# Miniprotein binders against SET domain-containing protein 9 (SETD9), part 28

Target 1, 299 residues: SET domain-containing protein 9 (SETD9), of Homo sapiens (Human) (q8ne22)
Amino acid sequence: MPGRLLRGLWQRWRRYKYRFVPWIALNLSHNPRTLRYVPEESKDKVISDEDVLGTLLKVFQALFLNDFNKQSEILSMLPESVKSKYQDLLAVEHQGVKLLENRHQQQSTFKPEEILYKTLGFSVAQATSSLISAGKGVFVTKGLVPKGAVVSMYPGTVYQKYEPIFFQSIGNPFIFRCLDGVLIDGNDKGISKVVYRSCNGRDRLGPLKMSDSTWLTSEIHNPLAVGQYVNNCSNDRAANVCYQEFDVPAVFPIELKQYLPNIAYSYDKQSPLRCVVLVALRDINQGEELFSNYYTIVS
Key: E = the ipSAE of ESMFold2; O = the ipSAE of OpenDDE; V2 = 0.75 times the mean of E and O plus 0.25 times the DockQ between their complexes.

## First folded at step 14 (miniprotein)

Design Z4 (at its last look DockQ between E and O 0.28; V2 from the best seeds 0.00; counts 0 for: pae E 2.4 > 1.5, pTM E .758 < .8, other shape alone 5.607 > 2.5, SAP 71.55 > 70)
Fold by OpenDDE base, look of step 14:
Structure Z4 (fold): chain B 299 residues (1-299), chain A 105 residues (1-105)
Amino acid sequence: as target 1 above (299 residues)
Amino acid sequence: SPEELKKWAEEIKRLAKELGGTVVIVAIEGSDPLKIREIIDRAIEIAEELGGEVYIAIRYSGDRWTVVIVVEGLSEEDAKRLAEEIRKIAEELGVKVEVKIKPEK
């Protein structure tokens, strides 16, 4: 009877507002949908997992330092050794800036795209694709992307091979399929957006966000979190990026998890969080659109 | 730890107080996934247009779907409007929906 479910849900909601876990348990059959597949031929990682991790840590640390004044609640929960590390990094950055810029510029927080540019030597953003039929695309907005650089992340809810994605998959062009059958729903609208927010709320540890949800908004904290808008290559547009799977290691800094644009659909403590990054296949100049070598199989 | 769970329960209570407004809870039960999806999509659309924060839980039990939508951040008036629109949609589709507004005055 729905009234008992609602009373139980309301009591759970009052007690566990943020623990509103969508429990989908359906092996729903092959809904023929536009899935982005990893070709079996791309078994070889273009760069090491260590290089991916190093890049993500470098970017997320720079984002964290740039927004350090808003991180006070998170910092209060961290070990003193971690607090001291960030204070020392800030002191070094301030000394570097004082050497280059005259005394009077108050530490203005930079935009995330400016932090990306300062950290990696390039920035990326969404814009109207050069492919009229594609709608949105991703462009290098500033600097040069070197070959082998992590240029973007594919955001979204991560589903294990046997986890049901039925409702979320209906009419959804933003489902990415990994080689092992893990799915990532990169849709920033409708039910997909709501599912991601629900999972994000579930996994939140007080002030500690365990994933970024800002990729669902216009105010993106992780400027790499635009990979779902990268268009596929065509005969006229050669691929300049590829997808690469990356499992977030258990030792990933808890204070930096707030920038991970992925969240597991189910709360499995034992499974690593799957991310997908985009890696540059060549040097990519300012103003170029990103094109991936992965075919969207319209099944 | 149990103590961390208590602190989180208190923080959740604070956040639930700071998110001032009326909470709408929609429970959907049915076997037709297409009709259920239509209710979900329309409920999300209306709730977002009203400036509400939407959360969802979905459960399948072999032959039946149970979906719970929670909308926060609405005025009492907008919460009533959302509740009535969802009831109307559910009636039109022949889907069993229970809608509650909280806090009950």
Scores: ipSAE 0.501, ipTM 0.758, lowest interface PAE 1.1, mean pLDDT 81
Fold by ESMFold2, look of step 14:
Structure Z4 (fold): chain B 299 residues (1-299), chain A 105 residues (1-105)
Amino acid sequence: as target 1 above (299 residues)
Amino acid sequence: SPEELKKWAEEIKRLAKELGGTVVIVAIEGSDPLKIREIIDRAIEIAEELGGEVYIAIRYSGDRWTVVIVVEGLSEEDAKRLAEEIRKIAEELGVKVEVKIKPEK
């Protein structure tokens, strides 16, 4: 219900904008041609939505199984066929350990980054950037990233076109602008952090979490959710990833939504949740920093 | 404040109570967004330093901003200190603020 109240606020923002425009230096242009004008090579998706979905489901399932001992309340709400699937997957995965009575203790020892490596053959993490004067960056810490792999996700609160982001946008370098004017606020501090947490609490249904809030903390459960720290390419660094938009399909497993690092600002059932993934443009070796081409049409 | 926004604040307050501890509810109203932002930033800073969990709802209508901040998980003493700091900042900036602490004595 806060979404309906906030939607009413959005309607009043439209009127306020025409009478007073405090956002003009910080807001996205509302010229439809400007929003649609991007380089032709950046308009096409590098991989299919089906490939993105398949990768996310594979990773999220592995994260779920690794944390299985903490999922009992969620499991009690799932159809029996789904519960049976996870119990079967867990039994097969750990057959070699079932002979030891302490198997459950060993299952809880894997870090999410290790699960990412076991699942995709590589892992990523944030660290101090190799760029002079840049803050954090994102690095391949283990393995080889093949061309076309989903490497990371851009976390944050998702704002539909013309939804108000007034307070959130002030001095905020983490606002990602989708091609269709959807905005994602990936700032993990201050008012941006609080807004995300408020929306997360709004959408939680008992034990069912509809988004991941751990990207805001030091103990990240979804290791892909570090994309806000991927730096743009520079004179010394060519891009090796690109951003690709992904709308979460209606059939997305509800028990895996807890790993989606995005949440809609307004409660609006007419639009699917927008996520943004980072996709490798070439093979990326262990130890390399990720760099993106972020093309934004501004006015 | 609009009845709908207050209903949302009450829902947040109820959830925070289920997790335990004292709840601080801050309602801010005004037309100067930079002064309101300063109060928001300071409230978040203090609440997080004290270990509280912070929630926020924002509305704009009739050329006025309405902001509700809920902080849960503070001790009674820390809740009183947060409320005192917010009232002090609001008075200094000339911004209308209501601060409530639940449960009351």
Scores: ipSAE 0.348, ipTM 0.706, lowest interface PAE 2.4, mean pLDDT 76
ESMFold2 (binder alone), look of step 14: mean pLDDT 74; pTM 0.692

Design Z5 (at its last look DockQ between E and O 0.38; V2 from the best seeds 0.00; counts 0 for: pae E 5.2 > 1.5, pTM E .736 < .8, other shape alone 3.317 > 2.5)
Fold by ESMFold2, look of step 14:
Formats: structure tokens, C-alpha cells, sequence
Structure Z5 (fold): chain B 299 residues (1-299), chain A 103 residues (1-103)
């Protein structure tokens, strides 16, 4: 009897894995579109790729441990050494948390924004921008952001240099252009949203998610993934963050990929996944809005 | 290469038609009109709680778009199909809309 049930579940898992696969080979002939470009003078990196990686691993690990009870299916697919690592980390954390055992909090886990604060000493969130014409912006909601800290990530579907971008570029102000021509579509609405979710479903390996799709929703699991709403600097608002490109290394822990807010449009396994982080150019105080040294060109 | 792309696109089209409760095929040369249909279809599907999958290709100066929507009642699927046909007729874009029994 268990063999029949297991085969049935395995067949459903395989169909789910391939059920939402977008395939696209497009050439966008024309139509106005808006692209975000990094200024020439900001092409140098503020912090090393290793520092970016270390920060992301620290945050993603903390998010994973906070949600540990819901990770059982993923853990069952991982080597015992990896499972033991998280149990050891949880035991160290419990020694500090035991002081709260007598409290009647009725909450067994923290919100992602609280985990960010506990991990990095600050938290960020989107809210109405202090700029009248800008709509949304991103603010430091708690703590102090030190100079050189990774503050946010630019989410979205990643298109390689030679890949045409549709339909998605028509009237889309959330297209980010990397220095080498890689594009990231950070729009969380419409066709962009659907394309991202389709790619996410394509790459899913059963319970194991290869990217974060929650940045498209009202309940974000990776609180760094709000970078598409960071507004450009102006004469009245000096930049306090800059963009820095980061290629996800092959050694990135597979169980933490669920928090990467980026996914490659094409199934090109030879190129590393491109991410873009926002890095603080100075200390940023609680209550300040983030402004980048990024500019937008209408093509 | 173009023949290989065409063959893969046909396979994706068959896959989408087999799995969606509502399947929309859009073909045309005017990307702005097609975009309006896509945007409206996504808007309605999301209002109704449907899950949307989309495949887009461009070949021979024509766009081909397949939209598959799951998770709709028969009543909501008929509403979605009717609205898509209406906007396509208004824009002069030919669409094929099929509704499959829920699987």
C-alpha cells in the first residue's frame, strides 16, 4: 500500500514541477519602455561579494530557523549533516531564548521584519514616500543602518543579455539594467508577476523552492526584497544607498534559495543567478527613507 | 532554430490546454492590443481567485500567447471567457477560448 501512495504522490509532484513552465523566445521590435541604469561613477563595489554573501546567509539562515517547524519536508530531502547544523544553531539560540519561557506571548515565531532587526540591527519596510510624486518608498523602520550594510534586495525575473523582453517592458518602470546588460524585472503586478510565478513553479523541486515568490504578496518572507520601491535621489534628497550586483555562487545552500527574490527567465544552467543588493553609503537613522543613485531612462 | 522554437511552442500549447480550466490562445501582430487583452485577463482571473500561467512567443512577425487559468468554478470560468472574447472583439484581435471540465 505505501508503494502505491508514494508513486501517486511522486507522479503529482512531477506534474506540478513542469505544470507552470513558461517558454519564451521573444524579440521586442519597438514600444517605449523605461529602464533603470546605474550611473557610471557608481560602478565600483562598496563591499566585497564575500561580505554580501555572508550577510545574505546570515539573514536567510535566521529566517529559516524562525520558520523551522514548517521546513520539515525540505529538511527530509537534505543530508543529515545539514539538518544537524540547524539543530545545533537552534540549540544555541534556545539558550538565549529560555529566559522568555515564562511569558504568555501566544506567538511561537517572530515576524520576518523582527528577524531582520535581530540579525542586522535594523529593519526596513515599504510605505508612502516622503516625495509627493513617488508613491511608495522604503524606510528604515527600526534601528540604525551602518555604512556598508546590505539594506535591501531588488527582486524580480532575471533576463540574460541576449534574451528579448517582451511584452513585460511596455510601460514598465521597474526594469533594472545591470552593468553587463542583464535585466531584472521588479514589477510585482500584471504580466511581470505572472511571469515570475510561472518561472518559480518551473524550477520548484517538489517541496524545495528555488526562489522566493512572496515579495509579490502582502506577506513578504524575505523583508529585504523591497528594493524595487527605493526611489531615486534628487537635488532635495541625497542618495544614501547604492546598487551592487551579486552573482549567487554554486555553493549557496539549497535550502536557503527559497529566500532569493530572483529567478532566471530562461532555464540557462550555465549562468549564475544575478541578484542586486542595495548597500548603505552612510549611517542611516530610524525613520529615514532610502534613496538610490539610480536613474531611469525612457527608451 | 525557428522550426525548433515552433515545435516547442506547440508542445507548450498542448500542455496548457490539457491542464487549464480556461485556456486562451491569442495570435496577432499588434503587441499593444494583445497586452490589453492579457492585462484584462489577468485582472479578472485574479479577482476570481484563479491561478494564471502564461506562455508568450514571437515568430514570423506575429505574437502567440497562451493563457491558462486554474482554480475557477464553472460559473467563473464562463465569465472569464466571456470577458476575454468581448475585449478581443472590441480590439479586433482573434482569440480562441476553451473551457475544460475541472480535472
Amino acid sequence: as target 1 above (299 residues)
Amino acid sequence: SPEEVKKLAEEIKRWAKELGVVVVLIEGSDPLKIREIIDRAIEIAEELGGEVVIAIRYSGDRWTVIIAVEGLSEEDAKRLAEEIRKIAEELGVKVEVKIKPEK
Scores: ipSAE 0.107, ipTM 0.572, lowest interface PAE 5.2, mean pLDDT 74
Fold by OpenDDE base, look of step 14:
Structure Z5 (fold): chain B 299 residues (1-299), chain A 103 residues (1-103)
Amino acid sequence: as target 1 above (299 residues)
Amino acid sequence: SPEEVKKLAEEIKRWAKELGVVVVLIEGSDPLKIREIIDRAIEIAEELGGEVVIAIRYSGDRWTVIIAVEGLSEEDAKRLAEEIRKIAEELGVKVEVKIKPEK
């Protein structure tokens, strides 16, 4: 009989092994904090929500097809019409590649950055900033970013305006404030990392991941999920990107949610998932660093 | 709810006794010092390949934090415990570190 109790406890432990369990929340107003924000005057979207969605779907579909052989468990849960769609897309891609690659070994799987380059005509990555004091920055590593392109996503846990923030908000330079007061914690370390993993584990439906957690690691699956490292513009470095808010529509493909680098702090089925994307204000050449026009409030 | 959180914290303490887990209890009034201990404890635990659970309570004047770490060897568990004690001493924060099961 003792072996059944131990199994039940172990199963419960496994369900909570990454849980953050706060009893009481901190109000943002009580402790000095560095917040990144867009001014209320910047209400106008640079591109449509449709253009944002179209770009994300295009990139995430390409990532999904590139890793198709690892998606068997997810595919088993999808309607036959959706499976057939991806099989047909994969067949077309392989025909296109066979027409071009009559010479060299077909690399069956590309790196996420190479998928981004093939899909959008550019790639981005983290590197040491050209600003000595900034530490990390984000650069265009290949290709040309056209004006109006989605160049990155701001990853992290999403807090509604009235949701209490805990220890994760103290001295955290990676909190982004949306116009409506929604907050995104883009910190990949410490308690912020544990909170994100807890929420990710909460919302997982068997093999279906409802968010990407790989942005917390060195091996990112979504190469856009680096927007928290984009530095602010200065007098010497004009902004070449801006932040834009994007609510993930309810009709977003469930198999592609695994690439969304955001997750809601609270499980609310009624609220859309807020994302923040970075949009190019001009054409950006290979080797340029991304600079945003955000304001830092030190409160 | 606060009641559900309380119940879960009690369950974590119970699981720690049964499953061989490092448990850190942090108590203090300074949230900045407590945050620093939490972040450093998580960092060390993750570097050692441990899995982390955190429970946080405020009682009106004091914070109580429970960190539970599983998946560590006995040696790594002792190392984590000692490093957390040193950090807490440096910051002047009261911590209790237990390794379970106690042999």
Scores: ipSAE 0.406, ipTM 0.723, lowest interface PAE 1.2, mean pLDDT 80
ESMFold2 (binder alone), look of step 14: mean pLDDT 72; pTM 0.653

Design Z6 (at its last look DockQ between E and O 0.29; V2 from the best seeds 0.00; counts 0 for: pae E 1.6 > 1.5, pTM E .732 < .8, unsure alone 69.047 < 70, SAP 73.694 > 70)
Fold by ESMFold2, look of step 14:
Structure Z6 (fold): chain B 299 residues (1-299), chain A 107 residues (1-107)
Amino acid sequence: as target 1 above (299 residues)
Amino acid sequence: DEEKRKEYLEKFAEEIKRLAEKLGVVIVAIVGSDPLKIREIIDRAIEIAEELGGEVYIAIRYSGDRWVVVIVVEGLSEEDAKRLAEEIRKIAEELGVKVEVVIKPEK
């Protein structure tokens, strides 16, 4: 028998090998289907799509550089120009860290929430809500969130209006409905969790992850991906964030897709991947809980 | 319509048996029109498989007036795979839902 370490590696490899099986089996007796969908964008945007994109790229790049020593297999698949860009950026960041440290370490890695703070000037995390019996909430744990900042992302599997979410939505309070009828299932348990993992495995290209699955775990790699726990505003709690829909552009860097906490249910290139960010409606101080404005709940 | 559905189900069952044998995993295939009953089977299958330490993967499609669900569970011993299959078959029988459960042990 293999040892426990070798067994662990074999189990991970075996899981990778079998990730495609349910999708292969599902399609054995089915003719190809082309989904036709033209998304309508939200009209009530606080910031531009370009500003959303710029913020996500800034954060994701910082997360990637922080984890650079674990990215070697991904880097081997990237064009040399892209690899050179990251090596240049790492050299600048490494020198800055060295100047601030008492002793130089080549493998200094910060927690994702620390990277968020260093990048945007604030950090967020889930914790027990300040509302009586509301369960989880999301708080500004460090720093100040300026008005108009992207403060969180709503994770989950993305369904077009024509796709089969007829029964996962039953009794599911984490279904977000976009203005054009696109649905995002942000539930991190049960069938919703398994569906997201299955789609994530389907779309993975070797070491290249096309989405972030860690929001389903206790060790989140993208600290923005806690938006499913942002509570709605109420009579006693005014909203301080709003939802803003964002379609991921085709040119989005492939090595940074590992931090997108969304994945399309259908394997189809007809529609861009929908993401939803939460944007600050005012300055939000350290210690405050996030509360969203109105949205449609599918129930 | 009913004859086409019967032919589809027979071909589908044959194909999943072949696939499960080739890959050495547990495959649960569910075809039906009642999403609430199918949901109960899915939820129970996930619960049992995770309790036994298996890794669960799923795909769902609506086609031909039917929901088609394929659940794949890997990482179970032959004994645990049999227990999972027995539990799923019992639940499906209670709910009046036809399922195909194929077990091929890893070695």
Scores: ipSAE 0.533, ipTM 0.803, lowest interface PAE 1.6, mean pLDDT 77
Fold by OpenDDE base, look of step 14:
Structure Z6 (fold): chain B 299 residues (1-299), chain A 107 residues (1-107)
Amino acid sequence: as target 1 above (299 residues)
Amino acid sequence: DEEKRKEYLEKFAEEIKRLAEKLGVVIVAIVGSDPLKIREIIDRAIEIAEELGGEVYIAIRYSGDRWVVVIVVEGLSEEDAKRLAEEIRKIAEELGVKVEVVIKPEK
């Protein structure tokens, strides 16, 4: 009977509208391209997972409050206790600003980079690298990055150790390898971009985005989501940042997941979402380029 | 076992075709064993679709002997959808890859 097949297809399409889970078996391990990897010697986290989480929550809450008027649909789906929390935070912010605002016109909405600066005391952005061969790099654009600060996030689709990345790996210099063999595809172009958007759309719950896709565009909502453009250190350029793995806890606020620049390739309910953050190894001044201490395996 | 896999892939392509016809989207279904040729078709499909202002989605599957890739493009006019389909068919023919393109433009 054609009607049951059509309902099954429609339900599959609603579930898979954005992505059929590819069961691709080919771990072509031998793509000779530059994998960014964590050296085994860097087993020790530079900062706690709690400090990473605290920083991300602080930044994402500030971004959410800055765009609060655009969050009405999301807020309507949240418990009253969560709505009241954000209303109280806005009321406190407006009182603090009224005390300062005898001077500057209330810009009702700031750019994400300005929110980052106000929240963490620094901002970062992509620009042309000081390394002629590197093309793009990441710079501290404003303020001072203190030692131990989360300075960026490595965006992209997260693949478990046995998940297929074959097509995405061809030609791709933006694959990050975790210690456990988890891969993150930070490429913002071509098939990698389309794969990420497909996952993002799959996991969307009405107005609730489960990840940020704006890092694929020129207008990023999460200003930390530029970590794929951080260049490796050289003999002439010492590392000032390192990468650190971070698993997003199950209790992560659902309204703030829209700023996570990572999405799982498959829907595995048992695995936490892996993120990779960049952490400052020293104080980093305004105008400095970020350089990581990660080895690129040129296989 | 190979025949059952082929039959399963053909049924899958037919299901995708029926789905495209319902949703008002362009669907490109690619079936092949050569991943490099398939990647070339994918890259060209994405390029053309983005140039035409379409939203591109992708699903990739390996059956053990063949790749099945489904590209879905939303937001194209009927004319742009026809252009995309013709270009993809031409590339697929030149590469010797089996491609099915289903067009149902949004009215």
Scores: ipSAE 0.498, ipTM 0.778, lowest interface PAE 1.1, mean pLDDT 81
ESMFold2 (binder alone), look of step 14: mean pLDDT 69; pTM 0.610

## First folded at step 15 (miniprotein)

Design J1 (from F7 with P12W; at its last look DockQ between E and O 0.48; V2 from the best seeds 0.00; counts 0 for: pae E 1.6 > 1.5)
Fold by OpenDDE base, look of step 15:
Order: sequence, then structure tokens, then C-alpha cells
Structure J1 (fold): chain B 299 residues (1-299), chain A 84 residues (1-84)
Amino acid sequence: as target 1 above (299 residues)
Amino acid sequence: SKVRVTIEGSDWLKIREIIDRAIEIAEELGGEVYIEIRYSGDRWKVKITVEGLSEEDAKRLAEEIRKIAEELGVKVEVKIKPEK
């Protein structure tokens, strides 16, 4: 019955209207603060790709070291030079901890959010938005986010400009559009969840996961993978973050790909994996909600 | 047991309804759902695979999907296979 799909769409639209392209288009005239102006000559980047990469590698390496005892199968497939690198990093971390902590604290694996805090000086999580009509939002839960920090990642299936997203797009508020027309489906439910899991399963090389699928669950391994819940700024709530596109370089460590919350829809790996990160436009204090500008206008 | 649903047709709205309901029922049964979507000339070809079901739950899922497809007038093929 077409009426159930339409009612479900309308209820989802009411809850997630702030993420719908049609709502943005309708409200752009009323909310000029939702627009970011970027000069035509300026790369729409607030920070360098190198700074994005450096942050992701730092976080993912810390996550990998924290879960090192669970990485034995992955480690078995890696070159000896890579294994030795992680063993040396663990040895240094244990020497640092032995200097600070007395003898008896067992190697307690930290939660991913605690690793994020230890690594970047802040943590983020999804919670109920301060905007009652937005449903979920993302907050700084601990620490201070400095200006220019990568504060989140937009998870989901990545579609090239000409790839069919038709079924997945129907009533989906979690489709992010890149400047070049690449699309990211950040929906954690229904067909979008199933598509992401299907692509993740396709690209898996034995114990080597080529993407994180835990963002689809309550047990998130990559604590940055909540960017789809960041609400758009309004007249009452200025943007404190922006979106930035990031292409994962071919040299990205294979053992760290398990933390990438993105997967290509197509198996044809001719294009680099597009990620979208959220970057802090200012210092953001503990307890603040993240608000993004949604559209960049190249002037 | 593994359930494989193949949907063929041009009515995208009805196909989407079958997909959504098949996913919902499969997740309620604790099944792991996979999907492949293809377009071939004038028709959609959707393949849903559900893994991790008991034989009983696989039979239930298969019958519920057949009923939904019949009610919508969409051609579906539903096969149950033993998990290898």
C-alpha cells in the first residue's frame, strides 16, 4: 500500500527534516548562515589532506594498539616490518604507563571514546539534540575540540556520480552530496544498512576488513563515525563545524582500513575511497552540540 | 538455513516495499541480510539473501515474502538453501 511508505517517509521527514536536501533548499532563503562561501580559487578545505590523514592515522593506530590482542589474525597477514612497528609502539606505550602507574593495573582495553580522548584531547558522541525536532545530535562529551581539528567522520556507502542510488535515496535523510556529485549514504537502517553490509562483506579479505561496519551498531569501534547525526546550523545555532572531503590515499595502512566508516558501492576500485570529515571552525567546549554548515557556495 | 529472494519488475515502489518488509522480517528473525540491486534495460533485478536462520524461520520468512509479493502483484522467486 503506497500510503504506508508515504506515511513512513513523512514521519521520518518530520524527525530528520534538518538533513533533507528539500528542507535545506526551502530554508536556505531563511537561513543564510547554513551557507559557507568559498572563493573559487580556494580548495573547499579548511585543513590540508595531510592533516586529515595524520589525524585519522593517529586515531586508528591508537584504536589498533588498544585492541592489539584481538588483531592476531590481521597481524599474521602483515609484513614483519609492520608487526615490529606495532610491537615497538606497544613497548613504548607500556614504558610510558609504567612510569605513571604503579605495578598492578592490568592491560584494560579502553573504550573507543576514551582512546579518542587520550589521542586528540576530546571525545564526541551522539545524544538527543538540543533541537527537539532534529532527534539525535552530536556533542563534545569530554575535553576541548581545538579549531581545525577533525571532530567526526560521515559514515556510509560511497556512490560515484553515475552509480544507481535510486532505491536507497527514497525517503533517506542521510545522503550527503559532495561538490563533485559523489554521494554518501549515512543511513544506519533498512536498505541502506543492508547495502553497506553487503559491500563490506564483498570487499573483506579473510580477517582484513576493508571498512568499519560497527557504526551500524551500538558498539562503535570508530568513535568519529557519528557525523551523519550532526545537525545543520540555524539562525539560533551558528555552525561550529564544516564538512571536508577526503580521498583515502592508496598507501593507507591495510590493517587500519577496518576503521574507515566508508565503503565504495561499486567493486571497481579505479577511484580512491571518498570520506567526508567534519572540521572544527572554532574551539568547541565540552557539552557543546556540533552544528554544520551544509552547503558550500563556490563564489 | 539461507533464504534467497529474487525480485524482478519495473514498479520500483512495490519492489521497495517488498525489500523493506523482507529486511524488517529478516532482522526480527535475527537473520543477516544482504542485497544486490541491478537494473537491466527496463527492469529492476533485486537479490536479497538472508543467512543465519533456523529451518523454521527460513520457511516462515519465505512464506511471508511470497504473500507480500502476491498482494503487491510482483513476481518473486524465493528459495531456501541449507547453509554450507
Scores: ipSAE 0.708, ipTM 0.911, lowest interface PAE 0.6, mean pLDDT 85
Fold by ESMFold2, look of step 15:
Structure J1 (fold): chain B 299 residues (1-299), chain A 84 residues (1-84)
Amino acid sequence: as target 1 above (299 residues)
Amino acid sequence: SKVRVTIEGSDWLKIREIIDRAIEIAEELGGEVYIEIRYSGDRWKVKITVEGLSEEDAKRLAEEIRKIAEELGVKVEVKIKPEK
């Protein structure tokens, strides 16, 4: 009994000899044709950062207005410069709420997927993948995705190169490595989920959340935030989306930050928040599954 | 009630097992889990906070975590704070 316990401790101490593991990420595909080294100097972008920003602002604004009953209370805590953008809607909302209460009706809101469709002309959602053994995938559920459109976002906690991602990285297939070594942990389970939630709670301003945590749940409020379930391309399934990195600019509206599905691990305001979007490489038809050319750089 | 677990040590495999089990039990009980992870001086310091538990569920969680830590030979501090 004592020897078995001591042997287990000795083996753990031996593995502890390698205590400084800078990073571990794996491509779980057994198809080597989908794994390529992506050098830092190969920073090709399909669309401009301005186009990415414009799309995100358009979608997030539409989501915000769709839920305006709840958002109007949050606006009361924000500077007048922010509230003034919504002054007419605040007046209409007050009258509309009184009318609904007076008629025993509740104001209806569209589902986030419907807002996405009304805003971009298409909608996406996760479902069982068309690939055997792939688990979940992401599909175009309505409309047509034009080439160059932002179709999804890769959610998760963002780590700078020196930050401690050790426990989170063990056995975790959802770590995305950016070209400059920034990591995004898109795992919606276990320790990864708890870390994201902790950072989200740390950064919120009262009821105003500075990032979206609903991608961790079954009721996703930002319908773009499903990118961690986009499967890699294979011999049978050519890629139809690619990943594109995007740094959130300082001018990003504070009331819309609640829809960003990313949050920095450290509360260090010296670096812009990194996001990753998925961009269509061609027109993508309704019913098609999304497939990416994700490449893992092994350290 | 709020449960605060502090784990310190160098055996990351045992620490990860405690973290995973704590998250599993807390979510089964309907608690919300928060975590801080720090590494310095060749040691890990992990703080887990679980909120939204009844007094009985908080005691159950604390007992399960202490039991797992004893089985693994890892020192933990577990504190329960009332809601009010």
Scores: ipSAE 0.553, ipTM 0.869, lowest interface PAE 1.6, mean pLDDT 80
ESMFold2 (binder alone), look of step 15: mean pLDDT 82; pTM 0.795

